# Ledger of designs, part 8: VH-VL binders against q9y8t7

Target 1, 261 residues: q9y8t7
Amino acid sequence: MRDSFLQKAIASAKDRTSLLEEIAGNCSPKPGRPSLSSSIREWVYRVGGAVIAEYKRCSPSAGAISTLDPVSYVQATRDASAAYSVLTEPNWFCGSIELIPYFARYKPVLAKDFIVSETQIRIAACMGASAALLIMEALTPRELQELAAAASRYGVEVLVETPDASHAVEASRLAPGSIIGVNSRDLKTLRVDYEAMLREVSKAREQLPGEVILVAESGIDSPDKALKAFKAGAQAILVGTAFMKNPQLREKILAELLQIP

## First folded at step 23 (VH-VL)

Design s2
Fold by ESMFold2, last read:
Structure s2 (fold): chain C 261 residues (1-261), chain A 123 residues (1-123), chain B 112 residues (1-112)
Amino acid sequence: as target 1 above (261 residues)
Amino acid sequence: EVQLVQSGAEVKKPGESLKISCKGSGYSFTDYWIEWVRQMPGKGLEWMGEIDPDDDYTKYEKNFKGQVTISADKSISTAYLQWSSLKASDTAMYYCARGTYWDSSPEYAFDIWGQGTLVTVSS
Amino acid sequence: EIVLTQSPGTLSLSPGERATLSCRSSQSFEWDEGYTYLHWYQQKPGQAPRLLIYKVSNRFSGIPDRFSGSGSGTDFTLTISRLEPEDFAVYYCMQGYHYPLTFGGGTKVEIK
């Protein structure tokens, strides 16, 4: 019987952290890393919403998505982005922890990976990440709490990715002070449910305290979809594949959504 | 031979319960999803929902959620579609189909279909 | 949800003619991760559907060469290069990537 994608990703992450500890040694988190949450709140205040631009060279279903290099991507996106989401997972997303410093010069960086140990969080912070992704479906409640606590010790904010409103509320309880994501991608099938995501964002907004930042993830590939996500109650959207695949669409989305230079 | 064999046609009255089956053979049953598709008389195809028989993870189309139950028994390579209380509007042909994963050709398509189970609900 | 609109509703042609069936999506698949998971099925009277074409243009195993698929973005086409008597059926497009999974309304191909 085949292992699930999530099982394979978790196993890979455990192996990678063992090697990273041997090679990276006892690095310390970089000082002065900017706050992801503060950047999102600033953009919301100024223009009504925030965009997290994701750099993703590959995906499980696509293989190679784009040949756009990090410097060109930043040049095209930095003026309109509150933050970068940077894939560090090498097997399915063609990511690397070494990508973080390139993006961190310009904006707060969310390290996007299958995080299963505090070593991954520490090393991401050593490279300059401001925040780390925790996938609720990949972790037990205890593991989520422990990793969030570890992130706090390293001065790293957490975005907890959840599948729906009930999990969003539980994640906020288990990891107080975290940013909460609602993901339109079903982690088991890798299919997208954009309309369900909108409904769950709206439900989560009603149930979460107003100060909790809510992020809509995946399936946002047009200005109309971005506006609907903000209307549903998200303060930020996370956009990956659309920004990687079509420079003209990427630029249009950024310019139209937030009406900024 | 890879195939899905469904239970036979049913004639029921409103209010009765019903459980129809879909048995897979010739392949590893837990390596694929089972999809359920409704076809009302003279109408097109409607996706109802799906199940991963390995762990019983289930996804429903919103209008069928709460109206039917999708389940599986992997020990006998069988998936089920169940009503607790049938309505006349449930009269339709019901197909099961094998759904593939994103990394298994033909990706996200329904490559093997059962022969269908005709359910007739009338007084 | 993604609506797939098939055109025409009914296509009446003679054997040997070329059939062109259209499927238009309410949103573009161009920016989806991976391939475009737009599929075509054939349903003959009294039978279960059978897969013809997957991922826009790939013929499924055992499907005759006269069936082909094409398209991108929002517009997709199933072509039968030379209609045979056995091609009388209803044809459905389906998208398999976005929940809920959706079928087009079907195109009935009837032979004059």
Scores: ipSAE 0.730, ipTM 0.879, lowest interface PAE 1.3, mean pLDDT 90
Fold by ESMFold2, last read:
Structure s2 (fold): chain C 261 residues (1-261), chain A 123 residues (1-123), chain B 112 residues (1-112)
Amino acid sequence: as target 1 above (261 residues)
Amino acid sequence: EVQLVQSGAEVKKPGESLKISCKGSGYSFTDYWIEWVRQMPGKGLEWMGEIDPDDDYTKYEKNFKGQVTISADKSISTAYLQWSSLKASDTAMYYCARGTYWDSSPEYAFDIWGQGTLVTVSS
Amino acid sequence: EIVLTQSPGTLSLSPGERATLSCRSSQSFEWDEGYTYLHWYQQKPGQAPRLLIYKVSNRFSGIPDRFSGSGSGTDFTLTISRLEPEDFAVYYCMQGYHYPLTFGGGTKVEIK
């Protein structure tokens, strides 16, 4: 009965969606949005792995993370990134859907929020997002299926965030064609379990068809951790706070990947 | 007053079962996690695992998983640490502590500790 | 897992002296989300641990101002500016953010 952070975020998202339905009007998805999955596959072919660079100004635990503006962030990250993950959640992450159009000029954009309504997916696509996040732990199986179907109707790819390999396999069955994320962050405690995430990525890779893109999320703050995630079977890593705080990390990861024979 | 009161010292033989308790008072028991910490004789502190008493969600350190069971009964504000078959190497002091998170100062620390339960396992 | 290495193992000092205790992490916390959740606990002989310092430098309620904490990245310090006889204890650092939660090996402060 007690409200976890996730439950508070879902309730806030429902309130925000109700207001958005009244304000946003009848926008339609932008044509010609690039494919997130295609960009990831291109990077995997060229250098053996892909980086999704996340723009995140705040977090629940940190409050303000960085004052780095979108222009400076893109300038520092575009050459090493397959895609951008852009936080649109305003209360804990200081995000906005209004950030999407700028990032979308340069790379495919994943809209990062607590998505509970197809309205959120449509509006993200209106702003130019190529993909939307669905958090498996926030949704019933039916809700996941319905939102993934809605995303398909809007031409929006889905990244389904999951806690472990068994959920990753189930998510792939419930939302065929989706990109699957394995998150090292425990959504109840907000602590990170990087070693468990590596084991679960490896298990998921063994159980999922090779064409399913697997993304390792959270806790990747060094080139060594990035390479271990790729070796465990992730085709992409999603890096947020570490890129916001450590401008040299992104260059170091690229340098390591380019040494692949 | 906020406190955690643990059950008394235990002297056991190898192979026996044991369940020790940690009772919270003076606060809403289900609003905080309970952490378990082992201290072997003459040694330092080892985190064993934790439980959310509200829904029984647990997390174990890898070497304790399968070796001990952490549980709670929220109706009596009590958490438990349990062995199905004790070993001599289980001889130690066992502490419970109240765990806090990013949204409750002191964040991610153990702010209230029980007095400890000494478990002695010998032939 | 994150290993916290404390030094020295034992520190023998007289009352009134300054005590400096070190905790070194096997990896940096600088890039973590949130703050650095590095904490210090005191355990007096025959007693349960008690929290002294949380998030590197914040004194817990009721802790005397002779206790202070500092550090960043991989290197953290607990300082007792003027050692009192009641400060004889073992001091542990702990990181509370990455699973599994880990303690340092402890520094025993002996008062002559």
Scores: ipSAE 0.763, ipTM 0.885, lowest interface PAE 0.9, mean pLDDT 91
Fold by OpenDDE, last read:
Structure s2 (fold): chain C 261 residues (1-261), chain A 123 residues (1-123), chain B 112 residues (1-112)
Amino acid sequence: as target 1 above (261 residues)
Amino acid sequence: EVQLVQSGAEVKKPGESLKISCKGSGYSFTDYWIEWVRQMPGKGLEWMGEIDPDDDYTKYEKNFKGQVTISADKSISTAYLQWSSLKASDTAMYYCARGTYWDSSPEYAFDIWGQGTLVTVSS
Amino acid sequence: EIVLTQSPGTLSLSPGERATLSCRSSQSFEWDEGYTYLHWYQQKPGQAPRLLIYKVSNRFSGIPDRFSGSGSGTDFTLTISRLEPEDFAVYYCMQGYHYPLTFGGGTKVEIK
């Protein structure tokens, strides 16, 4: 039997728990962290949509994506982004929790890892993260609930990443108040299904309460695709690889948004 | 030798059901995907869908979703493509192929092909 | 979906000549993660397709060195440096990264 990427990633996360405990030490969550949800809502109000710019140096499917450093990335994206998504997973994404403080100086930060423990959330909060990623397909419903509750205790918002509308609805019930994301990335094959993501975003928007923030994740590499995601019902889009390779894409997306009457 | 062997040619009438097979040998059947590709007479290749024989995870092209069913029996290293009710427009050559993962070499490719199964549907 | 357009539809050449086949994508692969998963397949008359080139420019096992692939972004090329009699076939490009997986319409290389 071949282990899936998700299984490997989860196993890796579990293996890092000892290191995380060492880092955690006596850390406490930083107070006064900006709200991811508030930032998204502000951008939706101002321009009709929010962009979450993801800093991702590597990926499983190809290794290194870009050598763009955090400073250069922020310089290129800060003025047009509602938040930063920072990969903290070190083995597949070349991330680090140590990246969070820098990005947190500028925008709300979504800490992205394969979170399987409360410790990961606590550490993210200590580093200044405003939100943490929970991957629904990586967790049991009970685990999701427990981790969401833990996040709440630390004042960390949760973005629950889901594969489809049905899971999105379930996630909203299991983790009330969470931001819901629909991922175009097939976590089994690591292929991209942008069209499916659009369909599922649309379906999710029809079923979710209006106050629930819906995020279209990944698969967006053009202004046209961004606009379609917003039209489908997403309040925010999360863009990773495309911004790493072409940070100026954000400006193009913003320009298109501003042209919408 | 790594190979995919498909079931023989089929001649059917509209409305009939059909299930064709693709058997893998010479490799770990559950370590690769099985891809189904249609080729209508004189036309090009069309991806229909895929299955992970290990856990029966399936993905369909939208035009084939609900029109066909892809399944597998890993105990005998066999994948299946089936119709509940054939149409004349289903007349085509159907290929199965071994699909590779992102961490395989080659990546995301169809590296081994079956010999094809010709399906003819006519009244 | 990603539409792959191959040109020409038919290429008539003689043995020994150079063949250049084009595959154009409806969207650029330059913003994808990692490698470009654009592949080339050969289908001889009455046979199943076989993999020739994977990831734009890598020859699959057993493929003669007269076959080569190149390209980036939206434009890709399969080149047969010197056509052999057995090379007269239909060639398909395919992208294996975005769902749905898609093939080009094919280029038929026929004997002049």
Scores: ipSAE 0.915, ipTM 0.959, lowest interface PAE 0.4, mean pLDDT 95

Design s2
Fold by ESMFold2, fold request of step 24:
Structure s2 (fold): chain C 261 residues (1-261), chain A 123 residues (1-123), chain B 112 residues (1-112)
Amino acid sequence: as target 1 above (261 residues)
Amino acid sequence: EVQLVQSGAEVKKPGESLKISCKGSGYSFTDYWIEWVRQMPGKGLEWMGEIDPDDDYTKYEKNFKGQVTISADKSISTAYLQWSSLKASDTAMYYCARGTYWDSSPEYAFDIWGQGTLVTVSS
Amino acid sequence: EIVLTQSPGTLSLSPGERATLSCRSSQSFEWDEGYTYLHWYQQKPGQAPRLLIYKVSNRFSGIPDRFSGSGSGTDFTLTISRLEPEDFAVYYCMQGYHYPLTFGGGTKVEIK
């Protein structure tokens, strides 16, 4: 049998958690962390959609994506963003838990990693994260439920990343109150299927209560793609590499949001 | 020697079922994806879908989804393309190819191809 | 889906001449995460395709150095610097990163 990228990432996350426990000690979640869901709802009310801007220095397929520093990134993105997604995975994404405090000064932060332990959630909250990513494909139903419960105890919201509408509905059942993501990136092949993601967002919107926040993830590199994701029923989009590479995209997406009827 | 060897040409009637095979040899069959490609007479190449033989994960192009079934039997290093009910429009050459992963050169390319299986469907 | 448009449809040349084949994508790969996974294949009549060039410009193992690839964004080129008799074939570009995987319509390189 061959280890997939996801299997390797999970194994690495377990090893990293042991080291984090040694370093972080018995830290407490930071008080006064803003709500990710509230920020998204505010943007939806005001302009019809929300943008989660992702800071990602590397990826498995690209290696180094950009040398853009956090200060320059925040300066370019804060006015159009409801939140930041901050990669904390060091091996393939060049992320760090230490990035969280900087971004948290400006917006709610989603800690973006392969989360397998409540220790990771606690430490993200210690650093100021408002939410944590749970990847449904990386977890058993029991593990998802337990980690969502742990997040609740630490006052951390959850974004559950799912591959399709049926998983989105199941995720909402297993982790009530969670933000639900539909990802265009196939976690096994790392290829992108933008059109399938649009169809699955639309299906999920029809099957989920209107109060459930849907996020469209990956492959959104133009204002047209952003608009189509919102029209399909997403309340938020998560944009990474395109923001790292194309500074003008941010202003153009805001302009498209103002044109949503 | 790395090879993909496909089953022989088929002549069928509309409504009949068919299962064609693609057998890999000379490499670790479960380390690579198998891709299926259609070439209609006188036309170009069309990707149909793929399978990871290690765990049977499949992905289909939307117009082939529900029209064909892609499967594999890793114990005999063989992938399959199957129709439950052939149509005359299924007349074409069908290739299997070996696909690589994002971290293995040549990334996301098809580096080894089978010889093709000609399927002819006519009344 | 990403449409790859190849031109010309047919290229009629003599052995020893330079061949330049174009592939244009309906969508730019410049803003994609990662590399540009645009590949070139050769297909002779009655034969399976074979890989020539991957990731725009990398020659596959055993491919002669007269074959080269270049390009970025939406525009890509396969060049055969000096045609040999065995090079008269149909050439396809393919993108391997976005589902569905797509091929160009092909350029036939034939003897004048």
Scores: ipSAE 0.734, ipTM 0.876, lowest interface PAE 1.1, mean pLDDT 90
Fold by OpenDDE, look of step 23:
Parts: C-alpha cells; structure tokens; sequence
Structure s2 (fold): chain C 261 residues (1-261), chain A 123 residues (1-123), chain B 112 residues (1-112)
C-alpha cells in the first residue's frame, strides 16, 4: 500500500511530537494576539476583500520555491496584506515554528502545519500565532472538534481547510466560529483545481451563515483570479507560491480591488 | 515489461451499456494512476478522468462527470471505463494510460499507454 | 481551464529538414511552483500516443536526441533537428498540473 502525501505528512507530524512536547514545556500562550477574523473583516469593509500572504519556501511538488527571506517578504507585502500564513512544517515545506514571532510583529499570523495534537496549537500560540490550520481531510470529526476546542482555550482562532462546499458546511457545524477555507489544491494528487474551488466557494457561500468568513485558498496567481474568488463569495484569499515568486502581486490585487465601483 | 493492455473493439447500439477494461502488468499497479483519454475520429486527445487504484479515488473532467464511470480492481490490476447508456457521439478511440505521481519520474505525465479500444455506436 | 494552442495545424516537410512546433498556453506557468509540467507526445497513424518530452525539455527514455523541447511562461517549442521518415506523425502538448488536464489540438507533421 502506497501512503498518500497527507498520510506521510501526518506521520511526520506525529514523529515530531517528542520535540514539540519539549518545546511546549518551556512556553506559555501569549495574551493579546491580534484577531485574524477581525483583520479580515476590516479589509473587507475597507476594500472589499482581504489577502492572506503565505510564506512558503518549499513544497512537495516544486521543491524550493524561492530564496526570499522573511524580511524582504514582509517589506514587499506588509502594506497590502491582512494577515500572514506561515508554514511551520519542516520536511516538505522548509518551514519552522521559529518564523512565527517575526511575522507576528506585523500582522495576525496563521500557523500552517499538519496539526494533529493540542501541543501543536499550544506551541503556535506561544510563538504568537493568532490562528491555526485544521485540515478536515486529515482529521476525524471528533478530532476536529477537540482540536478546535483546544484552540479556543488558548485564544487561537481556527481556519478549517476543506475540499468542497459540503465539507465546508460540515466544518462550520463541527467547529462553530471557525474560519472556513476551500482549498484549490487536491490533497491526493497535489494538483491545482482553481475552477473547482470557485464553484465550491460559491456553493459554500450560499449555504453558510453570513457571519462565517470564507477563504479561497491557493491557486491564485493573478489579479483577475483574485477578483473572481472575491466575486464567488470569498471574503479572503490565501496566496502562497505566487507571492513568494512575485510579492508585488499583492499590490496589483489591491489596486484592482480599489477600482471596483 | 511494463504495459497496459486494453479490451477489444466494441460495436454497440445507442442505449446499450458498455464496460471496457485496462490491465496493467510489469509494475506495481497501485503505485500509479490510470488515466482515460478519448480521441474522436480524426480529432485530438481529450482527458476524461483518472483513478488511483489503491483507494479508488477518482477525478473527472467536468464534461465526462456523470457520463461515464471510472473504476478499478486492484486485485487483478485492472481499471475500467463504463457507460450506462451509450450515444452515437460516444464513438471514439479510448486510451488508458499510466499516470505518474508528483514524486515519480517523470512527474505528472502519462508515460505508458494502452493500445486503445475502439468503440463504435451506431443504430 | 488552461487552453493549449498548437501551431501550425499541419507542417509539411521533407526528410532531413528541421521541424519547429509551437504550443501556447492561455496561462503563464511562471508563477506556478518550481516546475512546468508541460509535456509532448507523439502519435503515429494507427498507434497510441507515446511520451517524448516531459517538463518542457527532458527527453523521455528511448527518445532520440534529435527531439528537443524548450520554452517558458506561455510559449513552448518542440524541435526535431533532422526529420526521419518515422517522425511523420501528430504531436500533442499537454499540461499535467492544473485540473482539468488538457492537451493541445495537435500538429500534424506530414511528408512534403
């Protein structure tokens, strides 16, 4: 039997548990972290949409994406981003939890990893993260509920990543108050399906309560694609690889948003 | 030798059901995807969909979703493409191909092809 | 979807001549992840397609060195330096990263 990428990633996360426990023993969650949801809502009010800029140095399908350092990245994206998404997975994404404090100085930070334990959420909070990613396809419904509850105890918001509208609705029920994301990336093949994401975002927006923040995740590499995502019903977009290669893309997206009457 | 062998040519009438097969040999069948490609007479190649034989995960092109069913039996290293009700417009050559993964070489390519199955639908 | 446009539709040449085939993408691959998964296939009359070039410029196993691929962004090229009699066929480009997977319309290389 061939293990999927997700299975491998989860296994890796579990293998890091001992190290995480050691780190967790030496930290406590920081109070007064800025809210991801509040920031998104402010940007929606101001310009009609929010951008979450993702810092990702590597990916399984691409290897090394960019050598752009965090300082240069922030300089290029800070003024036009509502939040930062920071990859903390070390093996495939060349991430680190040590990156979170730096980005947290400027914007709310979403800690992105394959989270399978409360310890991971606690550590993220200690490092200054405002939110943590929960991947619905990686968790049982019970695990999702438990981890969402844990996040709440630490004052960490949750973004639940889902593959489609039906799962988005389910996620909103399992984790009330969470931010819901629809991923353009097929986690089985790691291919991108932008059109499917748009369809599912639209469907999700029709079914979800109006107060639920909907995020279109990845697959966006142009202002046009960004605008389409917002039109489809997303309040925020999460952009990774495209910003790593061209951080100025954020400014172009903002410029387009501001031109919408 | 790594190869995909498809079932023989089919002559059918509109409204009939059909299931054609693609058998893999010479490699671990569950380590690669099976891709289905349509080629209408005198036309180009069209991707229809794919299946992971290991867990039966499927992905369809939107125009083929609901029109055909892709399945697999990994116990006999065989993938299937089937119609519940054929149309004359389904007349075409159908190819199966081995789809490589993101961690394979070459990546995201169709590196092995079946010989094709000709399906003719006429009244 | 990503539309791949191949040109010309038909290329009439003689053995020994150089063939240049174009594949244009409706979207740039520049801002995708590190690799461009644009491939080339050859289909001879009455046969199944076979993989020639993968990821723009890599020859697949067993493919003669007279075949080469190049390109970036939205423009890609397959070159046959010296046509052999067996090279007269239809050539397709394909992208294998964005759903739905898509092929170009094909270029027929025929004998003049």
Amino acid sequence: as target 1 above (261 residues)
Amino acid sequence: EVQLVQSGAEVKKPGESLKISCKGSGYSFTDYWIEWVRQMPGKGLEWMGEIDPDDDYTKYEKNFKGQVTISADKSISTAYLQWSSLKASDTAMYYCARGTYWDSSPEYAFDIWGQGTLVTVSS
Amino acid sequence: EIVLTQSPGTLSLSPGERATLSCRSSQSFEWDEGYTYLHWYQQKPGQAPRLLIYKVSNRFSGIPDRFSGSGSGTDFTLTISRLEPEDFAVYYCMQGYHYPLTFGGGTKVEIK
Scores: ipSAE 0.875, ipTM 0.937, lowest interface PAE 0.5, mean pLDDT 94
Fold by OpenDDE, fold request of step 24:
Structure s2 (fold): chain C 261 residues (1-261), chain A 123 residues (1-123), chain B 112 residues (1-112)
Amino acid sequence: as target 1 above (261 residues)
Amino acid sequence: EVQLVQSGAEVKKPGESLKISCKGSGYSFTDYWIEWVRQMPGKGLEWMGEIDPDDDYTKYEKNFKGQVTISADKSISTAYLQWSSLKASDTAMYYCARGTYWDSSPEYAFDIWGQGTLVTVSS
Amino acid sequence: EIVLTQSPGTLSLSPGERATLSCRSSQSFEWDEGYTYLHWYQQKPGQAPRLLIYKVSNRFSGIPDRFSGSGSGTDFTLTISRLEPEDFAVYYCMQGYHYPLTFGGGTKVEIK
């Protein structure tokens, strides 16, 4: 009778949002934020795939991942990344919404948290985020729809994180125009299933409309794995821990993409 | 004492169905996973799949998916492994083990093992 | 899947000798998010496996100090400093982070 990580994270997020109303009332979404989807499409056109570089200082299973500061991280990744994914969850990932403005100076920013309220989306937009993460397994279909609609009102794109192809298709229906992600991370065990992710990405690509951007999330720690994700049908890959530990991996991935005629 | 006790040896014919059991005691059954591991005669260990007895969430190795069914009854702290139609190639020792979470000690390991159930399938 | 290759397949030694067992991974664990979840199990003849070492180098409860683990990346080692008669068994490495969970092929430590 233990609570899952996801349950704990959601509960924490709900508690945090109750304290954010004051902040939300004093901010307004920043205009002129770059588009995540446009950036991904540009990179797909240029080199055949886009990389979303994730800045994640901690994780539930690891504690501290890397001491790499945002400046050093950006210096190592900005020329080869389509966007940044920034963890803003403070308790498990050592994240902060205060990180968003810095990264937003360079690339479109995906605000990654356990989003359960419109307030969180509004604040992310105020900080300069181009997109916000919605985790399908953390939300009811109605909640997903409502939050996606809220994001749209603030000019924030949505990346819906899903566990498989069937959910990906459903997500695309519930949140039209959203970017769809398939996560290799099993949110029950927090283990990684890269091969399952590849299969599901492939299945999702076969079923989703062509205009829907598909992202392979996590589990990528080599150029070979990155390439396979693109070949499976992903337009973009989201890489976190591997980049935190080895930012130069992005250049290696880019080099592989450039080898594709 | 923390332990897993498995059901007794089985002798079956091809085509027959079988359900073997693994009962946990001495700990909170729903706080850990139950892992199933196959060991064919004279061979190594093979992970088959796992179940969270709390909500019946299951994960299978691809070669065992659809070939076996893992289930649990948390009310009696028991997990099950079953076949709808046995094959001679299913002859093996089957172990259940307690699987730990990422936030347990040890992490992501099989720390307690059942004594095994020998399944023999022959004409 | 991650393939764990153990070597040698068989190790013939006498009581009192040092045993060194190798486990090599087809993929490096250095880029994993957390710790390296490489474990070692011992299986004596006619018995179920038991956990010896977890996370590369931590002895499980009740395991004698003559057992030790080390390694990183793709190469891992189990060392038995001085073999006791009860240590002659099959040893398996296992990774518990990537699906599917996988075991090595095992190393049989037998008496010379």
Scores: ipSAE 0.918, ipTM 0.960, lowest interface PAE 0.4, mean pLDDT 95

